# Designs tried in a protein design chat: VHH binders against SET domain-containing protein 9 (SETD9). Part 25

Target 1, 299 residues: SET domain-containing protein 9 (SETD9), of Homo sapiens (Human) (q8ne22)
Amino acid sequence: MPGRLLRGLWQRWRRYKYRFVPWIALNLSHNPRTLRYVPEESKDKVISDEDVLGTLLKVFQALFLNDFNKQSEILSMLPESVKSKYQDLLAVEHQGVKLLENRHQQQSTFKPEEILYKTLGFSVAQATSSLISAGKGVFVTKGLVPKGAVVSMYPGTVYQKYEPIFFQSIGNPFIFRCLDGVLIDGNDKGISKVVYRSCNGRDRLGPLKMSDSTWLTSEIHNPLAVGQYVNNCSNDRAANVCYQEFDVPAVFPIELKQYLPNIAYSYDKQSPLRCVVLVALRDINQGEELFSNYYTIVS
Below, E stands for the ipSAE of ESMFold2; O stands for the ipSAE of OpenDDE; V2 stands for 0.75 times the mean of E and O plus 0.25 times the DockQ between their complexes.

## First folded at step 16 (VHH; framework vhh_6fv0_2)

Design y1 (from w2 with E101Y; at its last look DockQ between E and O 0.86; V2 from the best seeds 0.00; counts 0 for: grease 25.8 > 24.2)
Fold by ESMFold2, look of step 16:
Structure y1 (fold): chain B 299 residues (1-299), chain A 119 residues (1-119)
Amino acid sequence: as target 1 above (299 residues)
Amino acid sequence: QVQLQESGGGLVQPGGSLRLSCAASGFTFDYYSMNWVRQAPEKGLEWVSAITSEGGDTYYKDSVKGRFTVSRDNAKNTLYLQMNSLKPEDAAQYYCAKYTYDSDYFDYRGQGTQVTVSS
């Protein structure tokens, strides 16, 4: 074994020892105040914010172009410069660029998972977990995930420190706690679902949606938005992803905000919208389940 | 109980102007993005304009850009639509609206205000 491989295993052990939590408590997701938590040791980002942004823009633009026939109302709201940008992008694809390979076959729209595959070289989806009693998990369904890739997003309503979440935290195993105390409620059921939909409607500007609510449904438009179902690692399942926090910059294209699976609970737009992505810690093969290296905090 | 009361409609000649008002009550007005929508006889509901909760950004249907201006006064809980250079196709019942939840349909309130453009 080369010494660099031994060093890599030592680094994995160091992170694991800080994130060790009894698997039965985490995988059952039954604690009323259970939080998904990025541990203190995860202060260093695995990839840059610029790389996260670039990936999200690439995927969201591909999703937008794939659904272009249904975007006419949104386009009519946008400045002419933005409309011209998309007309140019479609024209470039016709000149033999393979960004949207079915241009001559405009009759059909690809499924979002296929767009993810065509854009990033892999796709993910939720399915029954390989862990007994864990319920759902997230799997690489097609392709290979390279180390450092953004593989998923943690959806949900974003609460600033001290904002009221009682009520949503009762019996809710999908609360994610960011390092600075920001919380994300990724539960797709009950009062959590109602709150998310209410906030999404609150901010909606006619046909222009400021967030994605389809992660709450069976027909997800942003296929990355399944991260709330990624299970924690265990003694028998090493982590292959980690959580990374990302603040959406003010210049984020407004027509692409419809794919952000997060919405701020507060109407106050002083703080940027917090998102959380999941980043691959190693190459992940087709068929593998995603496991995160994190603690669940019960309050 | 959300209450929206529209006013300011009337009969105007082509090229004329009207200013619509919408008095809001029963909810925290400055939390919500607000919309103007309209409905002509035998037509479906048509979105016209929107404004963010703080009033910083405004959006318009292409056919009204440059002619209509949406604004709000959060201290008075009032939404406005200044309509200039009115055309016969602008004739409709106009409603102030917000979404209650994300849906394909506006949940508009009140009876609206009629805009009629003479021919």
Scores: ipSAE 0.660, ipTM 0.870, lowest interface PAE 1.2, mean pLDDT 80
Fold by OpenDDE, look of step 16:
Structure y1 (fold): chain B 299 residues (1-299), chain A 119 residues (1-119)
Amino acid sequence: as target 1 above (299 residues)
Amino acid sequence: QVQLQESGGGLVQPGGSLRLSCAASGFTFDYYSMNWVRQAPEKGLEWVSAITSEGGDTYYKDSVKGRFTVSRDNAKNTLYLQMNSLKPEDAAQYYCAKYTYDSDYFDYRGQGTQVTVSS
């Protein structure tokens, strides 16, 4: 009986170590490729915040239009100018499709992954990692990821450095630490899941969801919200993506917040919502697994 | 225990006004976005208005825009709905409501207050 428990723990550890920050830190000397050197002036950004924002808006807008029929209540809450904007966009899309397909107007909703592919030219999804005992990984499923592209988002509850995260952090391999000490809990189970859902409920404004909670389920609405399953690079597996912090601007469309896979733990709305995106360090081919560099050394 | 208690409903003529209040207790009121919902006879529950935790942003159903105003006093743990230019179609039981989780259901609402609009 004790042997099975120990084996289970060991297997769990083998999976955990690829995401466990202290383990990575202790093994930095053995895995020099896990380190990213960033000049102080670059603030550890591979692409501009504007480019990040532009990408997210493009994807989220496409998702919104894809499920437009489900957005009637949300639309009713928005200014007329915004409603008209989306109606115009929808009209253009339908005209384009009519030109291509004489087929019956059944507004066929596409899968989120298909929307991602249509929008960015590539798609990503979770699958079994190529690393032994690593569990899940993230792969490019279709298309070519160009260098500098946003390929994923790290979902989860966002904690300021002064906010308590003790219970959520115990045995949690999905804690991401930002450079300034902000933490993101990307765990989709247990207390972490409950906390995320609670915060989402806290901030909900009727039909307006202020964050995406579907990443906690099997029916993901934002296909980018899989970043917590990206494994760290090793000496044998070079990083092809990096983490980049992004603060959601105040002017972010409220109707699109439903696709943001992050929510602030704090009720304080004065601080911008921190997101973390994964950015491609090189072109990544279809079928490749994503591997991140976890540590940034400021030189 | 979370408690929400609505008041201020009554009988008014078309074009009249009412001010609804909701007293909240049993939770940290100023942390939560709050909602007003209503249910007319033989109709389902419908969302009417919402306000952010700090009261900075307000949202309304199209049919009540320009007529209804939601506000809150966090010091008093009270939510308000000023209803002007009332129409017969506004007649309903009105509820103060909050979400606990990301469910499509309001986890907490009060007993409601009846609004009747009749000539």
Scores: ipSAE 0.875, ipTM 0.953, lowest interface PAE 0.5, mean pLDDT 88
ESMFold2 (binder alone), look of step 16: mean pLDDT 82; pTM 0.822

Design y2 (from w2 with Y105R; at its last look DockQ between E and O 0.57; V2 from the best seeds 0.70)
Fold by OpenDDE, look of step 16:
Structure y2 (fold): chain B 299 residues (1-299), chain A 119 residues (1-119)
Amino acid sequence: as target 1 above (299 residues)
Amino acid sequence: QVQLQESGGGLVQPGGSLRLSCAASGFTFDYYSMNWVRQAPEKGLEWVSAITSEGGDTYYKDSVKGRFTVSRDNAKNTLYLQMNSLKPEDAAQYYCAKYTEDSDRFDYRGQGTQVTVSS
């Protein structure tokens, strides 16, 4: 029994050593640890997991089809049934658009934000917050967000409760804590960025990316992956969105994982990938800033 | 330092078989998905096969499906590629490789092993 525990500890240590380099640690701020906690009142899901999944699949599929010409290598890795599915979907989209004739015209890829708008009827983006000194915020840029809609995803590296997050947590305001103790590091800079990229590289299967890393850049592929910049509500500004935890099911299409803005710190096939989505608590109009009902729960 | 060392290449006739091996060191092998890539003369580097860290899932280029089998022994830090029914178009330098997020390029690969298919 002690041998398994020691092996586990050793494995954890090895993982830690691999991802944490001394020079990165030296550049970390010495500020106290800051964690974001899901309020206890948020234990009840606002929408079903099925609805969350359905929304994500719809958006990700639309993104996939939008950049279909770039997906040839990925498609070659997939079963024929899946390839045919996407071909059929494309055919339907083109039948609706008389554009069958000029196959040679560079299918003008739409921006991800435009795809989001076309798919869900609204779009979101980062901008300067309306709150003084808050920095970035997330706004509805186009359309109307209906109550119950998924409006964003909280990107980042996912840590199990028992996994080390020592250096990443120092002075990091983008640590999200789930109810069960799972942590998501949504910081797009510093050691957090390095760790995320490292994990993503770890899991990469040739042309098949197992997570989205573009949220770490200015050229985002998943327009929902901006949830870390949603500000907390205040006495003057009521929350219009809430956090909801979602475990990615095993049947999630592998070709669409490239749009998941989360990666597990530890590669454990036995544990589903935890995602956190933001869900609208009410209808949200174009131009409104998103505010979460985020409270610190001391557990 | 990450090291990958390929072996098992050689000259075979069309329809023949080879088994490639890759010895890995300098990193936690069982945590990483691994890949086989190849480069034919005057051609670019192309992906051939991939396997998950635990070996549970395998992926192949269409042109090698049904003929090639990737496997791994994590206890030995070794990656394998069984190549059956080899064709002249399979002739290439074969590399064991792992990806990083720094580029769409394989950041780590070995020296490679030459596969020649000729009558």
Scores: ipSAE 0.860, ipTM 0.941, lowest interface PAE 0.5, mean pLDDT 87
Fold by ESMFold2, look of step 16:
Structure y2 (fold): chain B 299 residues (1-299), chain A 119 residues (1-119)
Amino acid sequence: as target 1 above (299 residues)
Amino acid sequence: QVQLQESGGGLVQPGGSLRLSCAASGFTFDYYSMNWVRQAPEKGLEWVSAITSEGGDTYYKDSVKGRFTVSRDNAKNTLYLQMNSLKPEDAAQYYCAKYTEDSDRFDYRGQGTQVTVSS
């Protein structure tokens, strides 16, 4: 009984939350050379939600199988049909490796970046930006990115409309504002890092991780989760990716949630988890830096 | 200060039942997924069961599926584990636990409650 009234008051307070978030602090440019207009009804949808989901499932399953030796406790929690599916997929993967490589050269696991390359035909990583004074950027490190490909994900804690984001918002250039007012705090340092990790621990179900926290570290497990470092386009740098919002469906495989680089701030979870992917606007060559063109229509 | 107090353990014959309780305080209980873990003599901690913060989804180690049921009462800040068809292999110290952002281990657990299964 203690705390029941206080919990009710806390929930009421959260429903009366006031907007206290700055407009999205992205590296935006008002230079019209790269401005792309998209009707509001279709904003940020270059590819279908089914294509986004299919790509994420393909990458996440490959990451899961690559780390299969460490997934034993998770496998014990899954229905036999799901467990058998992964064992079948692993058998196909191992057979392909044995047929293509010398038997005496076996690798226990590949680096996540190698898995991304093997799965999508390209890899991305953060490095020093080609823009002077921009700090970090994101580059295609291997392969060719075809137009329409999902290239990256914007990581971070997800705040619903009117949820408080008080001290996390002060001087924070990594706040992404979705079209409907949902915010994603992609800052991998300071209070933002602490909040994400706290939410990640809050939701953990034994060996099952409900989100990926490794994007906050030097050893990332989901190599797509570098989108907070994609810089905005400029006069000298035309956009080659755009942001696309994606709500994670309820049927998303529980064992693959460990690779989602987003977690909801609020525990009520009546809204689907929002993710944001970056989608290629054209073919992007190896060595190119990614630049985004995100805009709103002003009256 | 996080406090977790387990109770309900005891001595039972094989095939018997026990219901464990965990009273929680010092944190917002209904924000957290909760876990049951156990430790047999000379063994490490073994995860047993978990339940989401709202109680909608439950998960179990294979060896206890169908015999154990995890539940929670968020109004009472209490986590439960109903253990049926107990086996000698289930004998252990049982703890309720949650994860922390600072560790990949259960940093917040109580003193535990002993479950003994003997004929």
Scores: ipSAE 0.615, ipTM 0.850, lowest interface PAE 1.3, mean pLDDT 80
ESMFold2 (binder alone), look of step 16: mean pLDDT 81; pTM 0.815

Design y3 (from w2 with S103T; at its last look DockQ between E and O 0.47; V2 from the best seeds 0.67)
Fold by ESMFold2, look of step 16:
Structure y3 (fold): chain B 299 residues (1-299), chain A 119 residues (1-119)
Amino acid sequence: as target 1 above (299 residues)
Amino acid sequence: QVQLQESGGGLVQPGGSLRLSCAASGFTFDYYSMNWVRQAPEKGLEWVSAITSEGGDTYYKDSVKGRFTVSRDNAKNTLYLQMNSLKPEDAAQYYCAKYTEDTDYFDYRGQGTQVTVSS
């Protein structure tokens, strides 16, 4: 038996053993915070993936244009046709702003929450929950959320099945379990924060960031990325949003990926990036707190 | 520990070509997107080119588009930069680099290789 063959088998075993993590045992564990309630087994989505994509592109494009003066390095990486598209959109937006706003409103940069409001007709933010035991919650701060609107996104590092989520899962109430076993770690502290930032750096292409890390900070750039603080419904507080899974399509504009509040743990990019949005189940008035359904775990 | 060793620099005439190499060790090379950066006299460190971990996408600073080509060979843990149509403005110390965290600073780079364009 040649030593070179034994070395090859040992190296393959070492790589395989790192993929084998006791995540399967944790993935089968009951976790009430990640439970999801679905009215029908065959009805998983309230709105189409195309509608989710359209909303995210609309919001992210508006955020990009609002911060355009800081995008010069990213623009240098884009095809000329894409650059000219943004110059044209900025010219139209600038003209529209002048027509809709008087000289007293000639601001060149708005806060992200204001961009969300101008784009979707509502804004959300985290604040102290109306539930005594919950700590933080998410509220509609401006406008009216229509039924079927994407109102938030669940941020965090995305783990495929059999990926090592061993240290991050201990005492972590922000693990969201997708129906197919994909996990999203939405914890903005501790090891979870470190892992997310490391994956963001791993994938960075010079000035181009492949995900949004600002949801980990006090100054978030994607105001939708507060979904980890949306509390679950109860008998006293009916759900007004649901979770909806969304795979980011390959055609997603590269310059807008900086606003996706998710990043894959694995370097292997054969699977699309999983995101989770929160979708309004009814019209939601200004001042209301968001409450979500849990997904169902087979027991 | 991360080790990056650049090579392939030298003196070239304007319009000439050079091929830079970067030998990587001490980390799992094919996990990371990789970057080329350069530092010229009287200028700070500037980003030049980047390539994804699997080599599927490449990106370039405007001033080098069409003249430079970044590539990688993950089996050899090596990053490359083919530089054609070199200009005096391209003269610099060239480094391969990667990030380790979400920071604006390149944490890891080699000793660099000097590119000089005569005249």
Scores: ipSAE 0.644, ipTM 0.863, lowest interface PAE 1.2, mean pLDDT 80
Fold by OpenDDE, look of step 16:
Structure y3 (fold): chain B 299 residues (1-299), chain A 119 residues (1-119)
Amino acid sequence: as target 1 above (299 residues)
Amino acid sequence: QVQLQESGGGLVQPGGSLRLSCAASGFTFDYYSMNWVRQAPEKGLEWVSAITSEGGDTYYKDSVKGRFTVSRDNAKNTLYLQMNSLKPEDAAQYYCAKYTEDTDYFDYRGQGTQVTVSS
């Protein structure tokens, strides 16, 4: 009996080590490729915040339009100018499709992954990692990821540096630490899941969802919200993506917040919502697994 | 335990006004977005209005826009709904409600207050 428990623990550890910050820190000397060197002036940005925002808006808008029939209540809450905008966009899309396909095809809702592919030219999804005992990984499923593209988002509850995260952090391999000390809990199970859902409910405005909670389920609405399963690079496998912090601007469309896979632990209107995106460091081919640089050294 | 207690309902003529109140207890009121929902006879529960935790943003069902105003006093743990130009179709049991992710519904609500609009 004790042998099975130990084996289970060992298996868990084997998976955990690829995401466990202390383990990575202890092994930095042995894994120099896990370090990313960034000039101080660049503030660890591979792409501009504007580009990040533009990408997210493009994807989220496409998702919104794909699910337009489900958005009626949300639309009713929005200014007429915004409603008209989406109606116009739909009209254009339908004209484009009508030109290609005969009238009878029921507005078939596409899968989120398909929307991602149509929008960005590539798609990503979770699958079994190529690393032995690593568990899940993230792969490019279709298309070519160009260098500089946003390829994923790190979902989870966002904690400020001063906020307590003690219980959530115990044995949690999905804690991401930002440069300024902000933490994101990307765990989709246990207490982390409960906390995220609680916060999401806290901020809910009737039909208006202020964050995406579907990343906690099997029915993901935002296909980018899989970043917590991206494994760290090794000496044998170079990083092809990096983490980049992004603060959601105040002008972010409220109807699109339903696709943001992050929620603040504390409700502070004065502080922007922190998101973390993964950005491609090079072109990434279809079928490749994503591997991240975990540590950034500012020189 | 979360407690919500609605008041201020009554009988009014078409075009009349009512002000609903909701006293909240058992949770940190100023941390939560709050909602008003209503249920008319033989109809399902429908969302009416929402307000952010700090009261900075308000949202309304189209049918009540321009007529209803939601507000809150966080110091008093109280939510309000000013209803003007009431119509017969506004007649319903009105509830103050918190959303719960677990059921994807407004499970946290009081006993409600009845609004009747009749000539």
Scores: ipSAE 0.841, ipTM 0.941, lowest interface PAE 0.5, mean pLDDT 88
ESMFold2 (binder alone), look of step 16: mean pLDDT 82; pTM 0.820

Design y4 (from w2 with T52N; at its last look DockQ between E and O 0.57; V2 from the best seeds 0.71)
Fold by OpenDDE, look of step 16:
Order: C-alpha cells, then structure tokens, then sequence
Structure y4 (fold): chain B 299 residues (1-299), chain A 119 residues (1-119)
C-alpha cells in the first residue's frame, strides 16, 4: 500500500517539475536555456502593450460576435453607440458571408478555436505533452504562428505581492510569479478554482461577467486561456514562447471582460488587472508544442 | 449567514415614485457588486439594475433607464433603488441580490418587497 502512494506522488512530481518554480530554480544551473536574459531598460517586453491589447481586442470581439445571440442581455446594458458598433460589425460580417454562401445557412456558431484560427490565422489547444510524464501541453493545432504573436494567456486569480496566497500555493505548480512580485494562480482545481469563482461572483454585474471562468471547465470560451499548461523549455527543447506581463487598461470594453481569464483577488479596483500573455519568439509551425522561458535575468 | 432585507415597496399610481432599500448583513458588503431583480406575476425573474462595489459604475435594464437609479451606502451596508415615473409594467416583487458563479441564478436574495402600480 505505501508503495502505490509513493509511486503516485512520484508521478505527480514528475508532471509538475516542468512547471514547478522551486524545481526550476534548483535546476537553473543545469538548464541554462531556461533563462531569458533581459536588459534592464527593456522591461522584458517582446511586443508593445498596444499590440497585446490590439490582439486581445480583436480576438475577444470576434468571440463576442460569434456568440452575439447570447449577448442580448449584455447589449441591453451598453450605450447605444456600442450597440450600434456591434450591429454594424455583424452586418458587415453577414454581407461577407452572404457573398460566399447561399442564405440558408443558419448562423452556425463556430467553436472558439475556429474563431481563433479565423481571427489570427492559427489556433492552439491543450493536448498530451511530448515530454515524458509532463501531462498536458499546448500545441499549435492549425496554421502558422508568426514571431511576435500572442499565442496564449495565463489564466487565474491575480494576487498582489502583499496579499496572502499561502494555502493556494501549497503544492500548486500553477503559480506564476511576475517580475514585480505579483502572483497568478492558474490552478483550475481545488481551492484555487473556488477562489477564482468566488472573486468572479463578487465582481459580477448582472449579466456582465467581469472575467472568464470557463477556463475552469471543459467548455472554454476563450481559446487563449490555456497558458498554464505551457511547459518550460529544456536543454533539449528550446523555448519558442515567452511570458509577457500586461496590465489591462481602464478603457478596456466592459462587454469583453467576460473573456479575460484573470480576476483580481483584491476587491480594490484602483489597480489595473494584471494579465500574462505568451508571445511567440519565432515562427511556430502547426503541430509544434509550445515551450516557454520561465526565468528572466535582468542584466 | 448572508442576509438581505428589502423594504420600501408599496402601492403607487402610474407616474409615481418609490425608493427601495436593501439592508445587507453577514458578508463584507463593500466588496461585492449588488443587483436589483424583480419578478412579476406569472413571469420569470428579471435583472433590473447593478452597481459595482464602489458605487461608481451603474447599469440598468433598457426598460428602466432614465427612470430608475441605483445607489449604495457602504457605511450603512445598504443598497437603494430610486424608482421614478413608475409604469404598470414595473409592478413586481423586487429583490436585492448578489451573484455567485455556481449558477446563473442569484444565490442570495431577500424576501423581496412588493411594488404595485395601479390607477
């Protein structure tokens, strides 16, 4: 009996080592490729915040339009100018489709992954990692990812440096640490899941959801919200993506917040919501697994 | 235990006004966005208005825009709904409510207060 438990623990450890920060830290000397060197002046950004924002808005808007029939209540809450904007966008989209397909096709809602492909020219999804015992990984399922593209988001509850995360952090391989000490808990199970859902409920404004909680389920609405399953690079497998921090601006459309896979633990809304995106370091082909640089060394 | 207690309902003539109040207890009120919902006879529960935790952002159902105003006093743990220019279609049981992620339903609401609009 004790042998099975130990085996289980060992298997679990093997799965987590590729994401577990302490393990990575201890093995940094043995895995120099896991380190990203960033000049002190570069603030560790591969692409501009504007580009990140533009990408997210483009994807989220496309998702919103795809699910437009489900958005009636949300639309009723928005200013007329915003409603008109979306109506215009839909009209254009329908005109484009009518030109291509005969009238009879029922507005078939596409899968989120298909929307991603149509919008960015590539799609990503979770699958079994190519690394032995790593569990899940993230792959390019369709298309070509261009260098500099946002390929994923790291979902989870966002904790400020001073906020308690002790219980959530125990045995949690999905804790991401930002450069300034902000933490993101990307665990989709256990207490982490409960905390995320609780915060989401806290901030909900009627039909307006202030974050995406579907990443906690099998029915993902934001196909980018899989970043927590991106494995770290190794000496044998070079990183093809990197983490980049992004603060959601105050002007972010309220109707699109439902697709943000992050929520602040703190109720204090004075601070911008921190998100972490994964950005392609090179062109990534269809079928490739994503591997990240986890540590940034400021030189 | 979370408690929400609505008050201020009554009988008014069309065009009249009412102010609803909701006393909240059993949770940190100033951390939560709050909602007003209503249920008319033989109709389902419908969302009416929402306000964020700080009180700076307010949202309304189209049918009540310009007539209803939601506000809150966090020091008093109280939510308000000022209803002006009431119409017969506004007649309903009104509830103070907060959402949870466990369902698309309001997990917490009070007993409600009845609003009747009749000539």
Amino acid sequence: as target 1 above (299 residues)
Amino acid sequence: QVQLQESGGGLVQPGGSLRLSCAASGFTFDYYSMNWVRQAPEKGLEWVSAINSEGGDTYYKDSVKGRFTVSRDNAKNTLYLQMNSLKPEDAAQYYCAKYTEDSDYFDYRGQGTQVTVSS
Scores: ipSAE 0.862, ipTM 0.946, lowest interface PAE 0.5, mean pLDDT 88
Fold by ESMFold2, look of step 16:
Formats: sequence, C-alpha cells, structure tokens
Structure y4 (fold): chain B 299 residues (1-299), chain A 119 residues (1-119)
Amino acid sequence: as target 1 above (299 residues)
Amino acid sequence: QVQLQESGGGLVQPGGSLRLSCAASGFTFDYYSMNWVRQAPEKGLEWVSAINSEGGDTYYKDSVKGRFTVSRDNAKNTLYLQMNSLKPEDAAQYYCAKYTEDSDYFDYRGQGTQVTVSS
C-alpha cells in the first residue's frame, strides 16, 4: 500500500513535468516579459561590492542565529573557532533583546521578516501590485528604507553566457539578463522550479545546503528573496530601486550559503556565483511599492 | 537508471581499518556532491561524511572526524571511505548516497556493505 501510493505520486510528478514543457513553448510569443533591457544609468553601482557583502552577511548571520537551535548538525561540521563565534554572538543577541524589548521575554525564534526588520530597520513582502494587470508586487511593509540600502535579492538559477536555457526561457517573464550576458531564471513555477531544486540537491553536502530553495515555497527563509516580483517603473510610477550585480566571493561563509537564493546551472566552479540585489535609489517610506528601472523589451 | 554499488565491508577488530568503495553508474557522477550514510540495527540512517563534486571539500560527523577519510575518483566514477581506528559504535550497514531535489532524505543509495567490529 505505501509502495502503490509512492509509485502513483511519482508517475503523476513525471507526467506533470512533461505537460508543462509544450505549454511554455506555445506561449513564448505572447509573453511581454521574456526579454529585459537595462538602461545605462542602471549599470552604475550605487553601493560598493563590500557594502553589499557586508549587508548580506549581517542579514544572513541574523537569520542563522535566529534558527541556532536547529543548526546543531551544521555547527558540528564547522571549525571550533566558527562555533565559538556564533555562541558569542548568540549571547550578545539574547542580552540585547531583553534590554531593548522586554526583560521577561523568553522567545528564541522570530519570523524571518521580523529578523529583517530588526537587522536593517525595514521589511519587504509580496502583495497585490498597485498597478493594474501586474499581479504581484513588492512593498515596504515596515520601517523606512534609506537611500542605498539593499532591499531585495533576485532569486533563481544562474546560467553562464552561452549555456542552454531553451527550454526555460519559453514564455518565461522572469529571465533577468545581467550586463555581461549571464541569465538568472527567477520563475518560481514549472520547469524553472524543477531545475533550481535539482541543482540545489546536486550541490548539497549532507546537512550543508549550498543555496536557499525556500523562495520557491510559501514559507521563505530569506525574506530578501522576493525580487522577481518587483515591477518595472513606468511613466506613472518612477523607479525607487535599481538592480546591482554581485559576485559571491570565495571567502563567503559556508554555513550562510543556505540563504543565497541563487545556484549555478553548471556544476563547474570556475565562475563565482552571480547574485543580483535591489538597491534603493532614494528613501522609501512604509507602504510604498518597489519599482525598478529595469525595462523589458517585447520580442 | 541511477545505480550505486558499495563494497569493501567486512569483519575487523577494534582499532582496525577498512576501505569502502562505491561504484556509480546511470548518472553524471562528477556533477554531484556525494555522501556516506550508515544504519546500525534498530537505528535510523545516520549521515557520516560528504564530499563535493571536485573532491576538494570534505566533511565529517564529529564522531568519525580524524578517523575516516572520504575521497573520490571521478575518472572511475567511484567514491571511497577510508575507515581507520574502527570502534564498536561504527558497526553498521554503510551506503553511498546523493540528495535529490531538496529532499531531506537520500533517494538514491546502493544495497550497502556491512561493517562489523568484533569483540
């Protein structure tokens, strides 16, 4: 009986994959979001790579400490100096929480969006866009975003220049084109989802996850990983964020890679992993929707 | 289809050594990080060691660190586990494995090879 159930689910899953491939191919010509244009002013970096790295490390470290009690197997694989670092940071965090919030509070785990707020002074989330026909958008839900802040990350599978992306590019409005021709497939459905999850499993080292796959689910562990739903600016809606490319340095802490919402399609480690962050072009108030200066050209 | 065949188990005295091998076929071996897991009688699967696709990064459970060495030969599609200073608690069925699609369990593993540590 359990074998019949598992075989039935496997057969349904296999049929599901094949049914989506033809649909994507048939809809390519009718999707206006399949090709993106990046204007020259968006090519200049607003903040340094060091500032991007520092922000990501700060947020990812806070997310790791928030789940520290569930990180024990990962910690056992790390050098003692790294374990000691996190134990010291956790002790400071507990004292700080009691001093700032409530000395009687015994809570040890917060929602990821609350960690984002406590760390950067703001939170972002998906909601129905203020633009008609846009579907989803991304909003500042709490706090103030200062000019130059990293507010989001563009998730997805990363394809080097000249790597095949057939099949996933057909009818896919979530293909981000980097300045050097690197592509990021930020679609959280269909073949794109399957490819990302396959690459994530391919690279996993026991309890160490080499990328974040939770952006594909309803319970996102990295709350920055919503950038694929940031809509383009228009004549009626001026841009308030830009995209900025970032190559992950080799020194990036292994235990924090679980929060990177990107994974290379190729198993070849010669190229650094490309990530894309969204950076505020001005102060952005609570309740505002994010709009990027990334224009899409209909092919 | 994916096939993994473990070998090299056997009976050894405490403090002894064994070298396990895992022959892989049916997938592109050098694309994948690989793992050793083990299962003692009446216990669940326990992760033991992992190695990345190029073989440059290796990881171990604390209880085997310094005693076990994982390696791979991508030209031969083979994963290895050198086990030194074996203890009675190391006795188990040993499997090589890889993750599938974000699963918390290993979908593909071989039949395993038995490691027994005598009295």
Scores: ipSAE 0.639, ipTM 0.860, lowest interface PAE 1.2, mean pLDDT 80
ESMFold2 (binder alone), look of step 16: mean pLDDT 82; pTM 0.820

